# Miniprotein binders against d3e3m2: the designs that were tried, part 17

Target 1, 234 residues: d3e3m2
Amino acid sequence: MVELRVNAGNVKNPNVHKIGIIALGSHLENHGPALPIDTDAKIASHIAFQASLESGAKFLGVIYPAHELKEINHGIHVSLEDLTDEIVKVLKSAKKFLRISSVIIVNGHGGNLPIVTTLYDIEERTGLLITLNSKIIESEGPHGGSGELSMAKALGIIDESQVENQTNLEEYGEVGLYMFGEARRNDPNIEEGALDVEENGVYVDDVYGQELLKLAINSVLLDVEKQLDSHYGY
Key: E = the ipSAE of ESMFold2; O = the ipSAE of OpenDDE; V2 = 0.75 times the mean of E and O plus 0.25 times the DockQ between their complexes.

## First folded at step 9 (miniprotein)

Design y4 (at its last look DockQ between E and O 0.84; V2 from the best seeds 0.88)
Fold by OpenDDE base, look of step 10:
Structure y4 (fold): chain B 234 residues (1-234), chain A 96 residues (1-96)
Amino acid sequence: as target 1 above (234 residues)
Amino acid sequence: SDEELLERAKELVRRAIELDKEARELAREGRYEEALRELEEAFRLYLEAIELLLRALRKEPDPERREELRREIEEYLKRAEELREILWELRAELEK
């Protein structure tokens, strides 16, 4: 049997090989004219991948489906159950082939937040310790807003020529989730975001975007440390 | 307000610095697990501070204030990352 060089590369702690990092975003939702439909997936993937690069943890790629509230129909999404099942499927594969013991799910899409309710199920079905990281969602601000625009700039996926049109909320009502009245009524955070976009518009700040990404990456790295603690009983 | 967030962030960082100091002392005493926990907490506190500042920055229209916030964010990110490196080194040694 081949002995793997678990200490090779920038890996300081070979135990990180027991940890997988996988992105969860959305590939199919509108983010206004300045952002691609797979913005969340790209952001989440970047964070997840960079965290894996820096920590040495296994990069597991990105989950394909995404969930969203029924009241928010700016994209194509699946049920929470279907999303959960897909996550289980993917993670079982990862566990089987890569011999990981824990996973950090890096979530870049607000609509996926209900997955917190199924984490236990995922753990039971996969036999993995699961951590959901949604730091970027907590930090970025409104959908299609300055945070995402700025990160998109940092990642090179923004159409800057369309930024001026990003707040044409009559045409691009998904920005700030402005058009989704029911969702806004049900969630004060969504309402706050919608109002922010409406009242203050949006901007692009490359440095701000980079800083957001760095925060998110470091947050995932902290989760790596916590999972290592769990593995060793710290 | 931005000022409130900044003050909260500063307090978090102050605590983080204290924990870092304690962690170093613990490590010198051979109490590595305790040091590790404190470093992790310090790291967490830095990140929390940065999050607060980024929140403030997002909504700040004044260029001068934005620059001030950015300077703080940059500093704390740097410190956090340095702390993370120490954390990694300590853990690697501990888990050998």
Scores: ipSAE 0.917, ipTM 0.963, lowest interface PAE 0.4, mean pLDDT 95
Fold by ESMFold2, look of step 10:
Structure y4 (fold): chain B 234 residues (1-234), chain A 96 residues (1-96)
Amino acid sequence: as target 1 above (234 residues)
Amino acid sequence: SDEELLERAKELVRRAIELDKEARELAREGRYEEALRELEEAFRLYLEAIELLLRALRKEPDPERREELRREIEEYLKRAEELREILWELRAELEK
């Protein structure tokens, strides 16, 4: 029998191989004409993958479904219960096959934030320590706005020929969540973002996009350190 | 306002610098577990400050002001990444 060399390669700590990093986004949500329908999933996947490369933690891929509030009724989304159940299924499989004991979920979609209320249930049902990292959605600004455009430029997934059309809010009202009046009335941050996009437009700044991604990646790396502290005995 | 974000970010960095100095002194004394906890908090505070500066940058229309913000963000990001490397070294010492 051959002993598995779980710490081979560029691994920064002997316990990081027990940590999984998985992306959670949205694959089917409009972001205006300059951004792909799976923008959130791609951004979250990049952050998760890069953090796994830099720490040595295991990259677990991306979760397929996403949740959204009913007042933001665009895209294809599932209930919170169904999303929670899918997360549990994916993480049970990862635990079964990969010898992991904890997971960091890199969330790239604001509609998934209610998962914070089901994290204990997910931990109980999987036996895993779970951290939800939503730093990028807290940092990027309005939906389909300058932050996402700038990150998309950095990642090479933007259609720059369409940027001039991104703020045609009568046609692309999902940008800034502009067309979702009830969501705007319920959340002053959504209202502020919608007004900002309407009044000030959007821009593309590759360096800004890179800086947002670096912030988010380092935030995930901080979560790795915190899991090492709390779960692996320091 | 953007000036409130900038002032908040400067306060966070001042506290992070103090923690970094304390952590390095503790590490020199071989008190690695204590040093690790303080350095981790310093790292967190730098990231929070960077986030505030990125919020200010997003809305800033003036090119000269944007360049000033970018220089500050890059300096704090460089410092945060240096702290992260030291965190890795401290944790390696604890596992000896």
Scores: ipSAE 0.856, ipTM 0.941, lowest interface PAE 0.6, mean pLDDT 91
Fold by ESMFold2-Fast, scan of step 9:
Structure y4 (fold): chain B 234 residues (1-234), chain A 96 residues (1-96)
Amino acid sequence: as target 1 above (234 residues)
Amino acid sequence: SDEELLERAKELVRRAIELDKEARELAREGRYEEALRELEEAFRLYLEAIELLLRALRKEPDPERREELRREIEEYLKRAEELREILWELRAELEK
């Protein structure tokens, strides 16, 4: 039996060790010139890792392969079935070696939202209770916009010398999903984001980035509390 | 609009404050399981309010209004984290 020493001694409840937290986020997507192609993975990993440290839950790492809508081609993606299979394989291994009974999936990539349709399949195949947390996606705003730039500043992964070029949308049309007309027509949230970046540009605000990360981390900590209730009859 | 998001956030916080007060009363009566459920819901409502305020902040160009939103976000984050500490304390009582 393996014990991962990720929590640095921060244990809040003995039963929390039966909970795993895993990050889901692409590492192969264009985010404009100021952000690395693994922006989603780094943000999701930070959120999952910090929530694990604060709660004592077991950090399970990152699943890098990511799904995406067929209308959007700003990176390298896999099918929903392949993503579901990867999640199942990782979680089966975690259950066997760490003896967890539930998992919180911290989703840092919008294209992974369809996984909500395969959550039951993951639960059946693994025997784990699964919670999907997409709070950061709900809160961060447009792809490559001020939210992601500000979180990247807070995490030390931004190239600030390129921020002035971030809204050159003719060259970096993935920012705000600006160039993906079909996606913009089909989803009002995508359209709103594209118009916001086009009209107002972007900015970097370290404190705003820290606040977004704190919101997401606390959201995961709420899921930890709810899973404790569900597993242990509180 | 900022105004719409602010009003929605204030409504969520008012409900969270009510639940927090109810939870403290339940805890004083030794009704820790009910207190825990009320605090979890209060915590959720604070986080929802913070999310709305962060959306307003993202779109706000005026430095003075940004500072006002920032102050409110910081206060609600602090309150949410204080609730989480109380929630952990109540869970410990349930295990006795």
Scores: ipSAE 0.834, ipTM 0.932, lowest interface PAE 0.6, mean pLDDT 88
ESMFold2 (binder alone), look of step 10: mean pLDDT 85; pTM 0.846

## First folded at step 10 (miniprotein)

Design z1 (at its last look DockQ between E and O 0.81; V2 from the best seeds 0.89)
Fold by ESMFold2, look of step 10:
Parts: structure tokens; C-alpha cells; sequence
Structure z1 (fold): chain B 234 residues (1-234), chain A 96 residues (1-96)
């Protein structure tokens, strides 16, 4: 067996070799006709992959299942318990084979946010330091709205011929979460977003999309620095 | 509300600039770990400011105002990424 050159290539800090970055999204959730069904997974994967390229941390891929609140009844999702178990399973495998001690989970789907309540359990069961980064969820705005359309333009995954139909909310009521009355009643931010999409429509702005992606990528890079501080000791 | 977001973003950037200036001082004094913590916080504050501006941009209908916001966001992002490079250089030197 040859000596492994773990710091070969563009590695800016040798201690990042113990950090993994993994995407968490949703592969089967409607986002209107202009956006692919796996928009969340693709956005999260792009952010995670770019952060790994820029930091030298290991890219661990994307987690397949996702969770969703029951009042947002569409797409193919699993229970919080099942999602948590799958995260533990994937991260145990990564730890076993890849010499990592910490992980940043890049979350691109709002329905996954409840895993914050099981994060301690994930850490105990894997022995990994875990950071959940949901910055893009906090920044992108309404579901299937201008933020996601603009990021999709920047990523080349938008169907621009369908943007004019994106706010046909009778057919594509998932946009803005418009059709989900209980979710809108329960969360004034969801209600505000749904009304905004209905009243003001959506747009595509390539620069806006690029800057949203840069914000999220840099937020993950900051998490890498925080893990270096806490894990490797200076 | 947009005026509130813009004013808050300016306050965050002013604080980030002060932290970056202090970090340079600490670095010259050989207080590298303290300099690193200050740079990390400055970087975080820039990202928070950029996030506030992106919220303002998302709902801004006026084309001229949108262009102004895009330029300001791009400038702050450029500064944040430059600060990140300084942070990376300092951490690399500490670990040598």
C-alpha cells in the first residue's frame, strides 16, 4: 500500500481533511413547471460541492430521503425518525471509510428543518461533530419563487419557457405553498410568501441567483472555519 | 422595512470593518488566535449584511433600485471573499 497523500491538490488547510460536507434536499417535490422536481437536492448539492472544492473538505454526496410537514402534503417524503436514521447510516459509513471527524450538512429543503431536534442524537450515534447549515432556506424566499428561479438560472436547470406559467397557481399551487391552507394559517411567513407570489408574481435574475448561491457557499465555508476552531484546536 | 434592512446592513459592515482593522493589529502583535477569531466574526457580519440586502433585493420592483442593490451586494460579497482569503492565509500560517 502506498502512502496516502491526503493533502495533495488544492488543499488550503491540511486540517480540513477531517471535515465532510454533505447535501440534504428533496428529490421528489414539485416546484412549478419552470423548476425540476429535484430542485432542492440540486441546489444543496451545488452548494455542498462548491464549498468542498473551495475549502478542500471532503464531498460526501447527497442524502436521498427528505422530510416534510404533514400540512404540506405533496412530494415523496419520510418521517423525521426515518430521515434521522438514514442520516446516521450514511454518516457512519462515511466515518468508517473516509477518516472524517466532523460533518457539515447543507440543507436545501425547509421540510428538513425539524432535524435540528435530533441533531444531538445524530452526533451521539455517529461520534461526529455535526453542523446543520440551512442558510439557503433562510435566504431564498417563497417555494418555487424568484430566489429558486434565479438560482436555477445560474445553475442552468431552469426551463425559462415555463417561467410565464410559474404563477398559474390553480395548476401549480405548490408555488409559494399557495395551495397549503393549513401551512399558511400556521406560519405568517408562509402566508406572506404565498400572497406575494400571487400578487406580484415571480422573476428570474441571474445576478440575484448567483449571489444567493455565493452567500450559501460562503456560509458553509464559515462553518468549516468554525469546525476547524472547535475540532483541531489552536 | 427596506430602509431598516439597509441601515442594519450598513451597521454590520461598519462593525466588520472595525474587526478586520483590529485583526490586522493583533496579527502584527503576534496574537494570531485572537486575530483569527476577529476575522471569522468580520466574515460572519459581512454575510449577515449581504443576506439583509438580498432580502431587500428580492422584493424590490424598481429597476434602478434593483441595480443599485445588486452593485452593493456584489461589492460586499467581494469584500467578504477577500476577507475570507486573509482568514485562510492566517490559519495556514498558524498551522505551519
Amino acid sequence: as target 1 above (234 residues)
Amino acid sequence: SDEELLERAKELVRRAIELAKEARELDREGRYEEALRELEEAFRLYLEAIELLLRALRKEPDPERREELRREIEEYMKRAEELREILWELRAEIEK
Scores: ipSAE 0.897, ipTM 0.957, lowest interface PAE 0.4, mean pLDDT 91
Fold by OpenDDE base, look of step 10:
Structure z1 (fold): chain B 234 residues (1-234), chain A 96 residues (1-96)
Amino acid sequence: as target 1 above (234 residues)
Amino acid sequence: SDEELLERAKELVRRAIELAKEARELDREGRYEEALRELEEAFRLYLEAIELLLRALRKEPDPERREELRREIEEYMKRAEELREILWELRAEIEK
């Protein structure tokens, strides 16, 4: 049997090989004219991949489906159950082939937040310790807003020529989730975001975007440390 | 307000600095696992502080104030990452 060089490369702790990092975003939702439909997936993937690069943990790629509230129909999404099942499927594969013991799911899509309710199920079905990281969602602000625009700038996926049109909420009502009245009524955070976009517009700040990404990456790295603690009983 | 967020962030960082100092002492005493926990907590606190400042930055319209916030964020991020490196080194040593 081949002995793997678990210390090779920029890996300070070979135990990180027991940890997988996988992105969870959305590939199919509108983010206004300045952002691609797979913005969340790109952001989440960047964070997850960079965290894997820096920590040495295994990068597991990105989950394909995404969930969203029924009241928010700016994209194509699946049920929470279907999303959970897909996550289980993917992670079982990862566990089987890569011999990992834990996974950090890096979530870049607000609609996926209900997955917190199924984490235990995922753990039971996969036999993995699962950490959900949604730091970027907690930090970025409104959908299609300045945070995402700025990160998109940092990642090179923004159409800057369309930024001026991003707040044409009559045409691009998904920005700030402005058009989704029921969702806004049900969630004060969504309402706050919608009002922010409406009242203050949006901007692009490359440095701001970079710092958001750095925060998110470091947050995932902290989760790596916590999982290492768990593995060693700290 | 931005000022409130900044003050909260400063307090978090102050605590983080104290924890980092404590961690160094624990390390010197050979209490490595405890040092590790302190470093992790310090790292967490820096990130929390940065999050607060980024929140403030997001909503700040004044260019000068934005620059000040950027500077603080940059500083704290640098410190956080330095702590992370120390954390990584310590962990690697104790988990051999």
Scores: ipSAE 0.927, ipTM 0.968, lowest interface PAE 0.4, mean pLDDT 95
ESMFold2 (binder alone), look of step 10: mean pLDDT 85; pTM 0.848

Design z2 (at its last fold request DockQ between E and O 0.84; V2 from the best seeds 0.89)
Fold by ESMFold2, look of step 10:
Structure z2 (fold): chain B 234 residues (1-234), chain A 96 residues (1-96)
Amino acid sequence: as target 1 above (234 residues)
Amino acid sequence: SDEELLERAKELVRRAIELAKEARELDREGRYEEALRELEEAFELYLEAIELLLRALRKEPDPERREELRREIEEYMKRAEELREILWELRAEIEK
């Protein structure tokens, strides 16, 4: 009989087949004129895909909807409940068809961070062990700023002809979350980012972008090791 | 301050190097799962240090200081990835 060769290819650890890696971003959010509207989805997808290539874990694609707080909502987003329900739906399908028992969600959008409060609900409803990895959000700096521009350069998704216009904040106030006065008053980190973009501008640094991506990819690879520990008693 | 970030990063790397040395000793003693755990911690500490340096690089306006930071980040990243490969090899041997 013919059997599935589950360990074929470059598989260093056969237990990795129980692990899925999926991207979570935003497909419809402005990032100024130099960055595509799906910047978050593309960055998260790159990190998730590269981590899956390097670890051998199953790549599960990218989740379509995203969440954002009302006071900084700019783009097309859904409620936290709707995002949580969609994650459950996608992951149930993956579990049903792909023989996985745990998932790493690679989050590339700050507005999705509140799903940390619904992870236990997702785990209960799917029966999967879930790890949320938001390292790139923690590392990249202000929205539409130098970190995202530099990563976009490394990925080849930047429009370099528009970088000089990126800080025209009257037209592109989403950069640095500059136009969101209520959010800036309520969160000193948002205020710091907005002031940084206004006062210091933005830049593109290919090496900086490459190293940001490497940090995020290796952070996901560390999560793979931790999930292997959880599955096998290490 | 950026100076505090740099000093903290150096402290994390010193601890990561110490853990990697301890892991080699545990491996020689046949304590493979303990060695694996220390390698994981060392790898994590390297990533934390690199993250602090990337934060410092983001804010650094001086070209010469930026180049110095880039070289340090690239060196620590290379060491972290080499450590990760050792970790992968050890885990594969344990699970045989």
Scores: ipSAE 0.900, ipTM 0.958, lowest interface PAE 0.4, mean pLDDT 91
Fold by OpenDDE base, look of step 10:
Structure z2 (fold): chain B 234 residues (1-234), chain A 96 residues (1-96)
Amino acid sequence: as target 1 above (234 residues)
Amino acid sequence: SDEELLERAKELVRRAIELAKEARELDREGRYEEALRELEEAFELYLEAIELLLRALRKEPDPERREELRREIEEYMKRAEELREILWELRAEIEK
């Protein structure tokens, strides 16, 4: 049997090889005219991948489906159950082939937040320790807003020529989830975001976007440390 | 207000600095696992502080204030990453 060089490369701790990092976003959501439909997936993937680069943990790629509230119809989504099943499937494969013991799911889509309720199920079905990281969702602000625009600028996926049109909420009502009255009524956070976009508009700040991404990456790196603690009883 | 967020962030960082100092002493005493834990907590506190400042920055319209926030964020991010490196080095040593 071949012995793997677990210390090779810029790996500070070979135990990180037991940890997988996987992105969870959305590939099929409108984010206004300035952002691609797979913005969340790309943001999450960047964070996940960069965290894997810096920590040495295994990058597991990105989950394909995403969930969203039924009252928010700006994209194509699956049920929470279907999303959970897909995550289990992917992570079982990762565990089988890569011999990992834990996974950090880097979530870049607000609609996936209910996954927190199925984490235990995922852990039981996979035999993995699972951490859900939604730091970027907690930090970025409204859908298609200044945070996402700024991160998109940092990642080179923004159409800056369309930023001026991003707040045409009659045409692009998904921005700030403005058009989704029921969702806004049900969730004060959504309402706050919608009002913010409506009242204050949006901007693009490359440095701000970079700092958001750095925060998110470091947050995932912290989760790596916590998982290492769990593995070794710290 | 952004001022309130800044103050909260400063308090978090103050705590983080104290934890980092304590961690150094613990390390000197050979209490490495405890040092590790305190470094992790310090790192976490810096990230929380940065999050607060980024929240303030997002909604700040004044260019001068934005620059001030940017400077603080940059400083705290640098410090956080320095702590992370120390954390990584210590962990590598104790898990060897």
Scores: ipSAE 0.926, ipTM 0.968, lowest interface PAE 0.4, mean pLDDT 95
ESMFold2 (binder alone), look of step 10: mean pLDDT 85; pTM 0.850
ESMFold2, look of step 12: ipSAE 0.898; ipTM 0.954
ESMFold2 (binder alone), look of step 12: mean pLDDT 85; pTM 0.852
OpenDDE base, look of step 12: ipSAE 0.925; ipTM 0.967
ESMFold2, fold request of step 15: ipSAE 0.873, 0.896, 0.892; ipTM 0.950, 0.956, 0.956
ESMFold2 (binder alone), fold request of step 15: mean pLDDT 85, 85, 85; pTM 0.846, 0.847, 0.848
OpenDDE base, fold request of step 15: ipSAE 0.919, 0.921, 0.921; ipTM 0.965, 0.966, 0.966

Design z3 (at its last look DockQ between E and O 0.85; V2 from the best seeds 0.89)
Fold by ESMFold2, look of step 10:
Structure z3 (fold): chain B 234 residues (1-234), chain A 96 residues (1-96)
Amino acid sequence: as target 1 above (234 residues)
Amino acid sequence: SDEELLERAKELVRRAIELAKEARELDREGRYEEALRELLEAFELYLEAIELLLRALRKEPDPERREELRREIEEYMKRAEELREILWELRAEIEK
């Protein structure tokens, strides 16, 4: 029988192979005409994959369903409980087959943020240490705005012919969450984003997009190091 | 205000530089795990500073100011990634 060469390749630390990195986004969210419907899933997957390449942690793919607040009534979403159950299902499979002990979930969709309230349930049900990384959401600015357009340019997933139409908010009210009045009244950050898109428009800046992606990737790499320290005996 | 974000970012970087200096001394003294933790904190502070600069860049309308911010962000990112490489080398040595 052939022994598995578990440390072959560019392996920074052998304990890093016990860490999994998985993307969580949305596949079915409108982002205006210049951005694909699966923008969140693609951005989160890019960040998760690049962090796995650079650290040696195992790339676990992308989680299909997403959650959204009731006030933001667009896209295809599931309840928080159903999303939590799907995460548990996927991570149990990964733990069973891949010899992992911890996971970093790279979240690319603001509607998923409430999963922070179910992380302990996920940890208990899977026996895994779980870190939720939502840095890109915290950094990118308004929905379908300049941050996402700029990252999409860097990734080659933007439809540049439609950028001039991105702020036609009567037709594409999902941009900046402009059309969601209750959400805007309930959350001043959402209101600020909607006003920013309306008043200042959007732009595409490839360098800005690249630096946003680098920040997010390095934030995940920081989480890898923190898991090495707290869970694996550093 | 953008000036407040820039000043805060400079403070974070000054602290990160201090931590990196402390880490080098700890490394010379053979206190490797302590050096590693200081490098990790320095790396985190650089990322926080870069995030503040990216917030300033997002809202900056003036092309010359945007170019200045982009150059500063790229410089801090380069330093952060170099520090990450040092951190990885130190962790690898500790595992030996």
Scores: ipSAE 0.889, ipTM 0.952, lowest interface PAE 0.4, mean pLDDT 91
Fold by OpenDDE base, look of step 10:
Structure z3 (fold): chain B 234 residues (1-234), chain A 96 residues (1-96)
Amino acid sequence: as target 1 above (234 residues)
Amino acid sequence: SDEELLERAKELVRRAIELAKEARELDREGRYEEALRELLEAFELYLEAIELLLRALRKEPDPERREELRREIEEYMKRAEELREILWELRAEIEK
């Protein structure tokens, strides 16, 4: 059997090879006219990949399905159960072929947050230590808002010519989840976001977007360190 | 308010700085595992501070205030990443 050079490259700790980082976003959601339908997937993937580059942890790619509340229908989503099953399937494959012991799921889509309730199930079914990182969701602000626009600018996926139309909420009601009255009534955070977009509009700030991404990447790197702590002593 | 967030962030950073100082002393004493824990916590606190500042920045309309926040974020991010590098080096040494 070949001996792998586990210290080769910019790898400070060979134990990072036991850690996988995988993106979880949404590939099929409207984000207004200025953002692609796979914005969340792109953002999450960037964060996940950059964290893998910097830490040396294994990049596992991106999970294809996404979940969302039934009352929020701005995209195509699956049930929480189906999403969980797909995650298990993908991670089992990763474990099998890559000999990883833990995974950080980098979530860039608010609708996936309920996955937190199934993490234990995922761990049991895969035999992996699982960390869900939703730092970017906690930081970016409203759907299709200034945070996502700014990160999209940083990533080069924004249509800047459409930014002025981003807050045409009659046509693009998914921005700030403005059009989803039931969701807004049920969740004060959603309501706050909708009001923010309605009252304050949106802007694009490249530096702001870069800093958001840096925060998110560093947050994942923190999770890598915490998982290394868990591995140390096994 | 953004002022409140800034103050909270400053407090977090103050704590982080103290932890980093303690970590250096622990390292000098050969207490590497303890130093590592302090560095990890310091790193985390910096990130929490940055998160607060970014939250403030998101909704700040005044260009001058935005620039001030950006400068703070930049500084804290730099410090966080420096601590991260130290953390990585120390961990590598410990786990060797």
Scores: ipSAE 0.921, ipTM 0.966, lowest interface PAE 0.4, mean pLDDT 95
ESMFold2 (binder alone), look of step 10: mean pLDDT 85; pTM 0.849

Design z4 (at its last look DockQ between E and O 0.89; V2 from the best seeds 0.90)
Fold by OpenDDE base, look of step 10:
Structure z4 (fold): chain B 234 residues (1-234), chain A 96 residues (1-96)
Amino acid sequence: as target 1 above (234 residues)
Amino acid sequence: SDEELLERAKELVRRAIELAKEARELDREGRYEEALRELEEAFELYLEAIELLLRALRKEPDPERREELYREIEEYMKRAEELREILWELRAEIEK
């Protein structure tokens, strides 16, 4: 059997090879005219990949499906059950072939947050320690808002010529989830975001976007450390 | 307010600095695992502080205030990443 050089490259701790990092976003959601439909997937993937680059943990790619509340229909989504099943499938494959013991799921889509309720199921079905990281969702602000626009600028996926149209909420009501009255009524956070976009508009700040991404990446790196703690009983 | 967020962030960083100092002493005493935990906590506190500042920054329209927030964010991010490197090195040593 070949001996793998587990210390080769920018890997200070070979135990990080036991950790996988996988992105979870959404590939099929409208984000206004200035952002691609796969914004969340791109952001999550960047964070996940960069964290894997810096830590040495294994990059596992990106989950394809995404979940969303039924009352928020700005994209194509699957049920929580189907999303959970797909995650299990992918992670079982990763465990089988890559001999990982834990995974950090980097979530860049608010609609996936209910996955927190199925994490235990995922752990049981995969035999992996699972950490869900949604730091970017907690930090970025409203859907299609200044945070996502700024990160999109940093990643080079924004259409800056359309930023002025981003807050045409009659045409692009998905921005700030403005058009989704039921969702807004049910969740004060969604309401706050919608009002923010409506009242304050949006902006693009490259540095702001970069710092958001740095925060998110470092947050994932912290989760790597915590998983290492779990592996070694710290 | 952004001033309140800034103050909270400063408090978090103050705590982080103290933890980092304690971690160095623990390391000198050979209490490496405890030092490691203190470093992780310090790192976490820096990130929490940065999160608060970014929240303030998101809604701040005043250019001068934005500049101040950026300065703090950049400083804390730098410190956080430095601390992370120390953490990584220590962990690598003790888990060898």
Scores: ipSAE 0.925, ipTM 0.968, lowest interface PAE 0.4, mean pLDDT 95
Fold by ESMFold2, look of step 10:
Structure z4 (fold): chain B 234 residues (1-234), chain A 96 residues (1-96)
Amino acid sequence: as target 1 above (234 residues)
Amino acid sequence: SDEELLERAKELVRRAIELAKEARELDREGRYEEALRELEEAFELYLEAIELLLRALRKEPDPERREELYREIEEYMKRAEELREILWELRAEIEK
């Protein structure tokens, strides 16, 4: 067997090897014509990967399925139970083969938020300490709006030729969740976002996108420190 | 209001600065675990302040106001990242 140099490279704290960082987004969700269908997965993956580079924690990739409410029916998603089961499956594999004891799930999709109600079940079924980090969706603003456009610009995944069409809400009503009347009635944050997009439009700002990504990455790095505290009793 | 967001952000940063100063004194006194916890809290407070400023920036239409917010966000982010490096160094020393 090969002698493993676990501390080789840029490893700030050797105990981060017990920590995994994995992205959770959505691969099949409309974000208007300027943004790719897998925007959430790409943003979450970038944040998770960059946090792993900066901390030395293990990058575990991205979880494929996502959840969403039925009243927001513009993508392909699974039930909360199916998403929870898939997370458990992936994390059991990671624990088995990588000797990790805790995981940070970097969530880039608002429809996944209900997994907070199943985190205990995931921890019990995997034996892992689990942290859900949803900072980027808390910070980015409306669906397909200026925050996501700006991050997409920073990541090079925006179609700038289509930005002027992003607010054609009669065609692309998923932007701001504008067309989802039941969702808007049920959630004042969704209503606020839809009104914002309708009244103020959207913009693309590369520096704004970069700062949003930096905030999210540093939020994950803080979670790494908190998990280190849990492992070492600080 | 946007003004309340900015005032709250400045309050958070003032508290973070106090914690960072306390952490340096704790470190000099050999109280490393306490210093680590205060650095961690200071880092968290900087990130909260930056989030509030980014929320204000998202809806700010005036270019001069946006530029002022960018400079403030960049300054706080730089301070947060420097504080994170200090936190990493302290934790590494404790775990020796």
Scores: ipSAE 0.884, ipTM 0.951, lowest interface PAE 0.5, mean pLDDT 91
ESMFold2 (binder alone), look of step 10: mean pLDDT 84; pTM 0.840

